Miniprotein binders against 7-carboxy-7-deazaguanine synthase (queE). Designs and how they scored, part 13

Target 1, 235 residues: 7-carboxy-7-deazaguanine synthase (queE), of Hyperthermus butylicus (a2bj90)
Amino acid sequence: MSRSARRKTSALNTVLRVVEVFASIQGEGPFTGTYSVFVRLAGCNLRCPFCDTRYAWSLEAGKPLGVEELVEEIARYEPSLVVITGGEPLLQRHPLNSLVEGLESLGLRVQLETNGILPAPARDEQLWRVYHVVSPKDVPVRVPGAKLHPSWVDYARATGRAWFKFLVANEQHVREVAEYVAKLGIPRSRVYIMPLTPEKLDMKELLELHSRIASLAVKWRLNFSPRLHLLVQLP
Short names: E, the ipSAE of ESMFold2; O, the ipSAE of OpenDDE; V2, 0.75 times the mean of E and O plus 0.25 times the DockQ between their complexes.

## First folded at step 5 (miniprotein)

Design t15 (from t8 with E6M T8F E10W K77E L81F)
Fold by ESMFold2-Fast, scan of step 5:
Structure t15 (fold): chain B 235 residues (1-235), chain A 93 residues (1-93)
Amino acid sequence: as target 1 above (235 residues)
Amino acid sequence: SKVKVMVFIWDEGRTYTFEFEVDSPEELERVLREIEEFLRRHRPERVWIVIEVEDPEQARRIAEELERIARELGYKEVEVFLEGNYVLVFAER
């Protein structure tokens, strides 16, 4: 018996733990510049030192919302794109498939942001049908525990609906990314490099970092992702 | 001090959360026992555990003990990471 130890267990089929829902412009990846609604799900399976959304790490940081209620909230924004992010949204995989089904029934375009540690969608999942931006954290940033699941490469080849977005600070990082994607057989056309932005950059430093990484993308024949929302001061 | 545990079971696609108040070695042992019992009951083939601990000494002990528990439960691939106040455990059969 212990009065100091308290245990609460939750596993829900049609409820998502949601940190925030807001409208903005997608600032990253292949859909940069798109009017979007962001759905930030709670919970993350990594503890990246450079994480700017640490407030979403705990599953308890999220408010429980029913799938139907969340679909209605998202639809009210009339977005061109629904971005499901986190934390790591695949930690809530089961109810996430139901959310995707609801959003697709309304004709809404959906993009998932994931660290790629958990498996890619199977053909019988609603998630199979939407876009995925996979952000590996094993290369070049070397986050402990961050191994890309090999099924993401197969999913990308089979569907053309996945891109791989890497955080880079310098040319050595870009070289490591180039070697990594070549070894895994990821086409260069599916690869984005994006500036690794430390906290406390002023606007001039932020622009100079973007310029340097963009130049490296041209040199190495990779796609470039800005962090546009940071440059235009949107959430 | 608080100990928060998040367990993702890959087989189920589900996350479970537990919160404990721990201010003694005996209470820490109870937390470890409850995590072990949870793993015995659910028998996941692959599991990811994230533990947030306010006491860094408790974090180090939890990391050491969970590696032992996972291996005793028959997990062949076990990786344990200590990141500040967080313990991350991946285990696979």
Scores: ipSAE 0.145, ipTM 0.584, lowest interface PAE 4.6, mean pLDDT 86

Design t16 (from t8 with T8L E19R V50M K77E E79Y L81F)
Fold by ESMFold2-Fast, scan of step 5:
Structure t16 (fold): chain B 235 residues (1-235), chain A 93 residues (1-93)
Amino acid sequence: as target 1 above (235 residues)
Amino acid sequence: SKVKVEVLIEDEGRTYTFRFEVDSPEELERVLREIEEFLRRHRPERVWIMIEVEDPEQARRIAEELERIARELGYKEVYVFLEGNYVLVFAER
């Protein structure tokens, strides 16, 4: 059924609105330290006050790129990981599935970063087979309209290919995360807490914040995500 | 307060972009009618409508109206996102 609907839009499934493509090190989440190519898609369904990529909020910020052209560009970097981020990449769901199909055909490992407001992939989508780092914005940072779609918990249980990464500034935030994941039935092994970094911190402040949040991760028995790219001054 | 309206339309491999900055309710109604007329006339394959309005109640009313129009025009996939005074409506046939 959904496969039939997906195929009806095949002509529309070949172009993505892309803000930037660049090589770096994945600084966050379960693949921290991996040589990656980042594909930032345009458009976002949120307006987070702490957003570092406001230039990607508009769909017009993205240039149209064909899926085949984008796959070739990505392949030239010879990455260990393709990180598809944005804005909210699931806003371009249909052409994104085509991109994933192309990347999978080359044996490339793909990670999607999403705010989790739109539904998780269905079994008949190419997106079902890739890794997802879901960054909820309803807890603890309380961005209006940022309710996590419940299908992400089901997807995580069914596939083992989703992790939940939460921005935290203090122990009260960590407590709220612990309560949230317990309520939703998310295993602690799938949960990362990551420092919520204010606009500008010097390197001493940044390291102190990392140390504090990492200590809380140990105390609360959760995984810790650094923001490694900030510490090593990479994009 | 100024209201910002951005519309991105994709149809048969062509892209149309409309940007409006309006500071009166009458101009906003005019822009919204122009958008509706374009959608009814051309029924493009994909449309993104992004509006930053004066208040959250106005945002909800606009989102509901645009969703109704998209569904009446036969768009199968319609996503509506609200954040304070910001509205994003995505529709795909």
Scores: ipSAE 0.011, ipTM 0.313, lowest interface PAE 9.3, mean pLDDT 82

Design t17 (from t8 with T8I T17F E19I E21K K77E L81F)
Fold by ESMFold2-Fast, scan of step 5:
Structure t17 (fold): chain B 235 residues (1-235), chain A 93 residues (1-93)
Amino acid sequence: as target 1 above (235 residues)
Amino acid sequence: SKVKVEVIIEDEGRTYFFIFKVDSPEELERVLREIEEFLRRHRPERVWIVIEVEDPEQARRIAEELERIARELGYKEVEVFLEGNYVLVFAER
């Protein structure tokens, strides 16, 4: 292809719709407790009733930012981890690959949070080389349209760079998760269960829920994810 | 009243969006016809249609129409979800 076509493709793949960029502590999943910069991308292909980030549902909620500008902004925080979340970040897949390339060129560790509905990265994508926390919404919470793409299981087995994080409210939910991951062939070492937190919990209730779900994780030999930011009142 | 329609398509590993802002019933009818024509012509693998409306009764009617269209076009898996002012229709070949 011509040099002009390559420049146009590069330009097209260099803009992301970004809702917010902020520093905090990763409160969930395998990197809990890590000093992180969060990049929340706009747009989502689900409307989960328990969603905490409804303000990011629309693509219009995001400001257009160039990849190079965004990389520079993230780098100024000197983070131990860059968490790319949303909405559903894979909706902006092509410019997201460019962002990942820029961040990795600076030696930054990148984690993607995804609902897993869209296909897992292909081997020739920059996204193939970063960490992924996949949050299925088909089990146990059964959100319509939320079927996990089977390529995520293949990706997890091939790379060891994917974990599966499930929202659970009780032991029946944990049993459904255990059956689901067994059927798909996902090792327990890659599975996290996390409390499904209603809006009106006080701190005592929040801690009691965390304790109960953590106890179930021990019983079922699964990993536990807190929602640490809720416990310490960080964004 | 004010209506927002978002169409998200996954086909051959690529993702596409279309966003429509609609302020009249006539414009909504036009947008729904455009969506139907696109689906009939291209038959993408997976489609999510998200509609934000001000009237829950309007949401139900729209959901029923889109579900009917998806099934008539031969989509095997069709799911409809109503959440507050939102209609989500998912269809998969």
Scores: ipSAE 0.317, ipTM 0.692, lowest interface PAE 3.5, mean pLDDT 85

Design t18 (from t8 with T8F T15E T17V K77E L81F E83Y)
Fold by ESMFold2-Fast, scan of step 5:
Structure t18 (fold): chain B 235 residues (1-235), chain A 93 residues (1-93)
Amino acid sequence: as target 1 above (235 residues)
Amino acid sequence: SKVKVEVFIEDEGREYVFEFEVDSPEELERVLREIEEFLRRHRPERVWIVIEVEDPEQARRIAEELERIARELGYKEVEVFLYGNYVLVFAER
């Protein structure tokens, strides 16, 4: 206890540029349905045409927050999962490792959402020990500048702590994903396909899209990720 | 080493990709002029320009020039991402 308190007190402060912190239900990926706190970091190294968080693209969109202050804010929610997202959170890699250390010291489970362009964690990083949902933008809806760093496949095989989540609109997209993951040697058990949701879908259209993509997941023997928060109207 | 330039274009439901590798400042200047000429003539709906150079100061100058061109052409949304020696410019009409 006293050692933990002294270590925190004497630690060098690091700063993250944070867009927002809020509680919700994780609507996507392997932890769908989990009560979570979302930490959206500023800055992104892509400009996806389907991006729903364009307000986070610039580093200047983020308010500077000390790691200790952010850990305290997150802990007040008593979450089952902390989801660190962005922008691209690995752009703030050094202070991000410090944040992860602080969260893990409180026994909190951490998941990172990343586009996978920057390298996967090394064994000596705090990030090595947490979960990663990698959303490659190489396929099927190709985003300029996107290229999955090959170290993510090695990290997934070594740790079992990475999954790959792809946005798909139709069966041709699923075929392209299946070919891509086979070529890279990514196990099907670590692959999720998720509906690419256009703006202005009504609830019936949203359910029909989910049903169609889920059926394709069964046909192609891949995992399915909903966008549960959209279905239950949460942020 | 060589400078890599990628241009992605979406226009009227079609996608176009142009890739260049150049190894001199003169070739880079020529490629950038060709890109500007193309944009002025065709003014496509969406454009992404990705450039990775050796020098961060050169990257900053290129980013500023491409942003100027996009805004001069009247694109409604112009986003520039500069990270060390990496430049990404996104323009949408």
Scores: ipSAE 0.045, ipTM 0.485, lowest interface PAE 5.6, mean pLDDT 85

Design t19 (from t9 with E46R K77E L81F)
Fold by ESMFold2-Fast, scan of step 5:
Structure t19 (fold): chain B 235 residues (1-235), chain A 93 residues (1-93)
Amino acid sequence: as target 1 above (235 residues)
Amino acid sequence: SKVKVEVIIYDEGRTYLFKFEVDSPEELERVLREIEEFLRRHRPERVWILIEVEDPEQARRIAEELERIARELGYKEVEVFLEGNYVLVFAER
């Protein structure tokens, strides 16, 4: 995803509600270990009992920022990856497409984190061209109001730019994930299982949980995602 | 004590977001009535109603009322979630 260094940002007239912008290491998914800038958008259409970012649930948790201003702030970090997360970023779909356009014009790599309830990008959206990590909340422990939109499977097959990441606590959860992805036709190569981490684990317990889930990933021939930021104590 | 109400609507490929901050039972009734009137008038495809209260018993009463309204309006799929002081009602045509 290379762009000319001479390409200037256009004047953008859309606004996003942003909770926080910070530099860290991507701790999860296919880009684990990448120096990233995280953009947390406000608002969420779920109330997951295991959610660790409850402060982002409300739209009012976000400060209104113009797309052009936000692009400039992100660019100052010189990141290898821009991670757009939330809440649920697709709730702000229209200005999000403008943000992605601005970031791509600077040659920045973009990854969206989404619960996959709202439809996958259409071919005419800027979002079509970026990476997506979809975290379905309908399995293994169902969250009310959560149902993966079927267009995400089509998008993943058409583009190779979507992966599916599932929180799991035990082998029964992994079995349910395996059955779910088989029924939907999601290739194993695009599936990650990740430890469901209780808030009060000490470091030894956290490492042991990672080891158990990683072993299950090998057994079930799925990819493993750590929660690296928790292990190295980064945001 | 404040009650926070968020309504998220998905209809015809677009997402609409509404937020209310309410300090009294009277104002909460008006907001819920406004939501009911909107749903009756526009019949959106998918709706999430998310409410944060300080009293879990109030949350339960609100959840029951919103579930009743959604079902009376003919939504096929209605889900209610209660966790502590949070209420989520999901409805889909």
Scores: ipSAE 0.279, ipTM 0.667, lowest interface PAE 3.9, mean pLDDT 85

Design t20 (from t9 with L17Y K19T E46R K77E L81Y)
Fold by ESMFold2-Fast, scan of step 5:
Structure t20 (fold): chain B 235 residues (1-235), chain A 93 residues (1-93)
Amino acid sequence: as target 1 above (235 residues)
Amino acid sequence: SKVKVEVIIYDEGRTYYFTFEVDSPEELERVLREIEEFLRRHRPERVWILIEVEDPEQARRIAEELERIARELGYKEVEVYLEGNYVLVFAER
């Protein structure tokens, strides 16, 4: 009767822990403006101070869903793009590969959003064939426990299916990103800088921040990612 | 009286996620010993230990103990994050 300790352990071989599934417009990265279904997986190996989705940090935040059931739910939206995000979706790597296989069998385009701490896909994984937007957290503002796995650079060069997206607030951040990607040999064509948005910006401030970061992208010859969903007030 | 412990393990392409809800200091000690024993026995490639406690002083002690254990086990990359009542310990071989 007494509640002293509860242990919950999961083997994620055939079931995904899912926080939410919803339709919106991809507001960020190379597919900005695309009608998408977002699949937020539970669990994260980081605790970023600027995290907007702290509700997804714990695996327990996710409802267990079978791969086949999730594929059917996603398909009902008839999306142009399936965005798999979360906390960190690669923490559920094995069932995620099965999900990707199911989605690709329906002809759906898949994009993964990842912090890049876990290794990039191997050639024998279904994940090898989909798009990846890697958001390193070791630059410009280092998050404890964050370190980009070097295999992501090799994967990007081998496949052309990875981009690197960095949150920046000012020109010093952009300089640090430029030095980082040069050191790792990441092509500038695969690099996006995106505004780091504080919680309390009005629309005028949000537009001014976007304009300033976009101007820096031009100056430094990097790609620019908006946060379009914030500008058009979508989830 | 509530302590949350999460352990994420990555080893040989497999990810394991363990969650514990602990209501007493004695049970917390048992969970920490279980974690230590698992690490000694299996020596996984990467581990993240995330603990939310009610007392910042307890968080500091736990962080120090876990860092010591990770280094004693031969993990060469060990990072500790301590902020108020929150602890994250990362270790990589």
Scores: ipSAE 0.313, ipTM 0.695, lowest interface PAE 3.2, mean pLDDT 85

Design t21 (from t8 with E6F T8V T17E K77E L81F Y86W)
Fold by ESMFold2-Fast, scan of step 5:
Structure t21 (fold): chain B 235 residues (1-235), chain A 93 residues (1-93)
Amino acid sequence: as target 1 above (235 residues)
Amino acid sequence: SKVKVFVVIEDEGRTYEFEFEVDSPEELERVLREIEEFLRRHRPERVWIVIEVEDPEQARRIAEELERIARELGYKEVEVFLEGNWVLVFAER
């Protein structure tokens, strides 16, 4: 496939396979507490055993929506933040760049959630200009097939637009994350640890887990991400 | 058949992405041959091939074939992830 074939393929790829679009509060990461519209794209290149969104794994789980129609739907919510998540959104990179262009033309702030296996955006992509929360799956609990693409570290240093979010259950996991980010040269200021929540915790257990992981974040000088939507019972 | 093929290629600092939906075994063979031909001619730095099929046996066969091709072409790092009906092959020079 030549460069001309790639351009033709990109031009023909004008639809996104969308699982759901809904308004909520961003419960995780650097924009926690922000009124957001969530766009969940279909398809994923991993099969994480602790995945909360298994219904999005297949591309068939998504309804085909044109980029312009999706931009209009998102705009009706008047969000402070558009969160593009999945599955793995970068599997649909070409129409995703078009979506980002449309959203930016409206002055909307965009955050992408990605597993970081596929390369970080190039400077000539619209995705270069938006925020990225990268959730590596090669540490602390390794998922088969998971390997963070090294370009994400370079992208984070070059732009200041990427953060790395890790699911942790205990102090050993935090230690492994600290070692991992030190070896890759990821600044601690760009690292979030977040509670790995087992299925079926009551509210007291959920609060206790959050408290424990937050305390570890302070101890290890890392940022803490809650799962706020779980605490306030929002989607 | 409900087969989806997604290919990401990184070469010379650029990323290329291709998506195929195929509805027959003959068309799948054609797409796989096209991918093999491209890899043999260009030997790009990094390749991700993601295939979703309905049949886990078919997924296994495809994974074995793609791994064999990547290794035959001299890729030093080849990772194959196979789960149910999903195939992910990553190859790096």
Scores: ipSAE 0.012, ipTM 0.364, lowest interface PAE 8.2, mean pLDDT 81

## First folded at step 6 (miniprotein)

Design q1 (from p0 with Y4W L81W; at its last look DockQ between E and O 0.36; V2 from the best seeds 0.00; counts 0 for: pae E 7.0 > 1.5)
Fold by OpenDDE base, look of step 6:
Structure q1 (fold): chain B 235 residues (1-235), chain A 82 residues (1-82)
Amino acid sequence: as target 1 above (235 residues)
Amino acid sequence: SKIWVLIFFEADDPEELKKALEEAIKLAKELGAKVEYTIEGNRVWIVIEGLSEEVAEKIAEEAKKLAEEYGLEVEVLIEKWE
């Protein structure tokens, strides 16, 4: 009588700490303008001084939510894209793979937003199959501990499913990004520059900043990411 | 006001990294601070929510000493929130 030891999949792999779930337009990167459901996960391994989602930094800022329940909640919005963001989503890597499996089983497209500190997905992870927008925090503004893991460059080359998004405020920042991506061998076609938006900009200042950074993107032959959600006053 | 201390450790030896992490966690708890951490290979990120500026500075100084003692690379960030 062979006792099949049912490996209890540890409860750790089926629960996410979630700050918020909402529908909006993807305002940033290669999927700008896409009707999306955003899943903001709790916890971050950085404390960026320019972070606009500071309320998500603590794991305790999120409520525990089962993967199956979260898949059902997302599906009710009929999204064209599911955007997984947060603090740093890859801090919850194991249950995040289960979430991706559930979403893909419904035919939903998934994009991850990550700071790129943690390793890129391995081939055996469900995360390998999704789109990634990596936002390094070591260039042009250096945040302590924000070294880009080299596996993201390899993942981008292997899959074509990664893009790199950099926050920039001026032409010097754009130069530093151009040098950085050249050194790492990242194709310019995969690089986005996005306005670094200080707190409390009015709409006029925000538009002017977008105009300046977009002009720099053309000059430096890089892709431009708006902050479209801020421009159209969506979440 | 909330004070966050971010400590980054990097080491060639994962065992020395683990010792430094354990000591940093112990110190933060003794000071009444809340601690979160992430380990990835030879790298550790420690996030400490402190009660005061004095506690944050003390943690930052001790993190540098631990790095010296265990032969680690260290970066420390103190963020103040009003």
Scores: ipSAE 0.067, ipTM 0.527, lowest interface PAE 2.7, mean pLDDT 89
Fold by ESMFold2, look of step 6:
Structure q1 (fold): chain B 235 residues (1-235), chain A 82 residues (1-82)
Amino acid sequence: as target 1 above (235 residues)
Amino acid sequence: SKIWVLIFFEADDPEELKKALEEAIKLAKELGAKVEYTIEGNRVWIVIEGLSEEVAEKIAEEAKKLAEEYGLEVEVLIEKWE
């Protein structure tokens, strides 16, 4: 992203490419169960085979939306949490920082979801003060192009505002996650394992998978993340 | 079983990248595979499904040969789901 100043004559010169904005329940990670507004940003720097939001991969899938308009729309929902997700939100880092500034000025709590390839926030960014759920895609199965930027571990240690979430399908995956986080020095209290849900699971299969992964979380002394929105049939 | 191949190409020269992409897509379609791709700047992802294990390995091998031919960085993932 360029930091060079660019001339603009519009008062609404800060825009985000947004795929969708909707209210639901945060179904994953440390804020599971929280009434949330989701802002899905367009563009991704990965093509995960298991991605269930492929429609957000292209930056062109997003509608340009002014940051001020977005803040007002979000505020009308009266959310307990604003979840910024995507694609990969950090591809739109500069206008994203503007959005965070606006949301924080209204006292709204913000959580960002990221694959962690781009660096963690710097101290002078508005993003420094929000919560982050980092989902590395280089373990247990390495998605091509994925690599967790080491600054996320430093950021988590410095701020206490980051958690790491991993999709797992079985105990071998959990073992690989455990080795990975131990090598990076990520404490177990910051680690979540979450069911990797194949397409077309019925509700019984989904519950059985949740039960199996939750049992593994207990066995390996890691936090468990459900996909609660799937269990309760919310978006 | 469901088998897929994900191919990632990266290059300084977008013309060589495009040529490699076109050849990879052609090969996957000739082998009866479902193929999707995304181009972003100097990077390309190709997702290929509907493969036998043997065909998936052949496609992965050919992707690496294409990358060498066109001077590209490449990563390939083959994953089998039971």
Scores: ipSAE 0.015, ipTM 0.415, lowest interface PAE 7.0, mean pLDDT 86
ESMFold2 (binder alone), look of step 6: mean pLDDT 80; pTM 0.763

Design q2 (from p0 with Y4W V47I L81W; at its last look DockQ between E and O 0.59; V2 from the best seeds 0.00; counts 0 for: pae E 6.0 > 1.5)
Fold by ESMFold2, look of step 6:
Structure q2 (fold): chain B 235 residues (1-235), chain A 82 residues (1-82)
Amino acid sequence: as target 1 above (235 residues)
Amino acid sequence: SKIWVLIFFEADDPEELKKALEEAIKLAKELGAKVEYTIEGNRVWIIIEGLSEEVAEKIAEEAKKLAEEYGLEVEVLIEKWE
């Protein structure tokens, strides 16, 4: 619960539970198309039925890696972007701040992917300075317990370093997103809608869904996020 | 098959939240399940890996009873993965 208690009680503040590290293309959100190294952290506070990275749900899925070793491994890829994802990366917040410090000391650009349940970075955290793509799961796809922490909206207003990405399947979902972001005061320029993809779509169905959601993004004057990695068959 | 139960509790009083969390953890362990949880303010997320759908449903029912007993908001998700 307490900031000081969290720091005093951790014996492994320089170790992260990591599921995988790999190079690919960022397929979603504002950085779509960027040559990236992905760091998938173990553990998640949700069990979304549509999750495509279920193998990262348990902390036991992660291998303990030292932050210094991880920074060196990432740097060898010479990435244009380092994407920290998971599960939910903020479950490992303290060592994550150490990782960010190491990556930024090498001039590497960092983006975090989060479900937004845990609070946005405080000003004294290394995470304050990185980019965030926040994917709330409480609208329109209502996953239990998926309550966006209000600090993310405050953070986005204060820093301009957060974007909000929503899974949608149809126009009713888009309407719900539009109403939700308007209520929270999130400007349309910071909002992405992205296709909600069932696990068993074939390529034709996937393309048709992308076309439909992209057309809705234009109609509603929202940004569109593809799932580019699915279309080009990258991890 | 692998089954997860996610329990979300929210309370005005963190002491009631703590009591409900302790009871939920105890129940999950008595049923042989693995338990992880995250606390933030007056909110807690409890993740329980159950061995059967029947056990998962029992855990979900008990979570709702605990919420009523302690006056908490509760949400529960049960998911199966092969």
Scores: ipSAE 0.049, ipTM 0.484, lowest interface PAE 6.0, mean pLDDT 86
Fold by OpenDDE base, look of step 6:
Formats: sequence, C-alpha cells, structure tokens
Structure q2 (fold): chain B 235 residues (1-235), chain A 82 residues (1-82)
Amino acid sequence: as target 1 above (235 residues)
Amino acid sequence: SKIWVLIFFEADDPEELKKALEEAIKLAKELGAKVEYTIEGNRVWIIIEGLSEEVAEKIAEEAKKLAEEYGLEVEVLIEKWE
C-alpha cells in the first residue's frame, strides 16, 4: 500500500503580506455603497505620484498572514463584499488564489482592485470567478510601464466581471479616456470615471470636484464613480 | 524628501532583458539604494529609492545606456515627494 505523499503545497502559496484589514463602505466603482471588508495587500510595481496609499508600496510594509487566518478574520465582519486592494494585489497572485478559494467556500463575494499591468486571471485560477475593477495608469495621467495588459479586455468580454475605472481631473482627461476605451473596444457601460483628488482638498472643494466630474460623465455618456468614503469620512 | 526612479524595460529577447535588469540592480546596490523589481514576460519594472537628485539623474542616464546596449525599449520616471 504505497502512501501517496501529499505534496505539501509550498508554504509560499499560503501566506500574504497584508498592510491592513478593515470594514467600511465600498466608496468606488460598480459596488459603491456596499458594506465591505477591505484587505490591503503590500507591494506595488508602480509609484504613481497621485497615489493615496503610498504606505502600501513596499512589500515590507505588510505583515505575513496565513490565508486561513485571514479568511477567519474577514468572516467575523459578516461582509456583503470582500475587496482585495493594496499596492498591486496581483504581485501576490498565488496566495491570493488560495484566499479567494477560502472566501468563496464561505459564500462571500470578492472584488479585486488592480492596475491592470499584470495579466488577467486564467480560467484555471480561482481569481477567474471574482469581480475585477481595473484602474489603468497610462490614461489620462501616464505612469511609465503602466500599459494595460490586453488579457483584461478579453476577460471582460468572456466573463462580464470586469470594469475599468479612470482617474480624471478635467474634460480633456475624459476625452482621452473616451478615445482610449473606444480604441481598445471596451464597452462604455463598463467604464467609470472618478475624480482625481489632490491630497489637500477641503470638503467644499471635494464636493465641487465631484459635481464637475459627474456632469462630465453625463455629457460623455460614461459611468461616474464617486469617492464616497471621502465624502462620508469613512476609511 | 524621498526620490525614486522608476525604470521600465521591454524587450523581444528575455535574456537581454535579464542582463539589463542584473546590471541595473548591481548599480543601485553599489549606490546603497533600495531596489524592487517586477518581471512579467518581456517586461520589467525597476523601482530604485533612497537617492539624491544627482544620483537619480545618473541612474536615469545609465538606464537609457543599458537599454541601448541591450536593444530594449525604455521609459524612466524620476519622482520627488516630501
């Protein structure tokens, strides 16, 4: 009777570097207003000058956390959605697939936030099953190397589980987004524009900016994403 | 103030890309800088932090030379924040 050696899945696939876990309202994109647990992963392949989560850029900013322990922590919040964000979550793709498997086994819905530089999930990944909000960093404000991986367009067509969110400050930015998504063949119904917020806006300035960008969304026939968490002073 | 240099390389030959990455990492380490990198197929993102402005400019120039030497596409960004 040969003892089938269960290959221990390498310890590398069961640990995430996590900056923070918190409950809040999803403030952005197609799930705006949803009670969510946010898992902010450490590490990013970009250093965007407009990044509001600079503290998550280094992998060292995250603590190592086991997938099973993280699933248990998330489940205690009884979330309507689990939002995986960070720097760039797909830098930790392997343990992230294990996390998604654990969360889905509990019947939890999962949304990933990604910059879209790394390839979309393949059909054999657990990540294939979740929702994705892709935030390209090449338009309208160009970060070097931030080119959207083509597989995200294919994934969006195949699954209907992807949306594209763009940071915009003015009508010129909205025009550039409209041209970009038209060129890539991304349906406008999957496109969100969101206010690019400088670090030092007061509430009045923030509301004015939201109003201007929302009006541009209507004019250009695009979806609008608020930064609802900033407007209601939640994390 | 923090200064970082983002270097993006793209190549048709992954081996030439790897050589350029190794040289960039070596240069950054010799300068006592923190280096992070991401590889995806024929593309590399290199992030170098903890530099003076003068050293950041030198790294940007060396990155362009490496790209020329190894036949790579290159984009470089130098950013400074307080």
Scores: ipSAE 0.548, ipTM 0.837, lowest interface PAE 0.9, mean pLDDT 91
ESMFold2 (binder alone), look of step 6: mean pLDDT 80; pTM 0.763

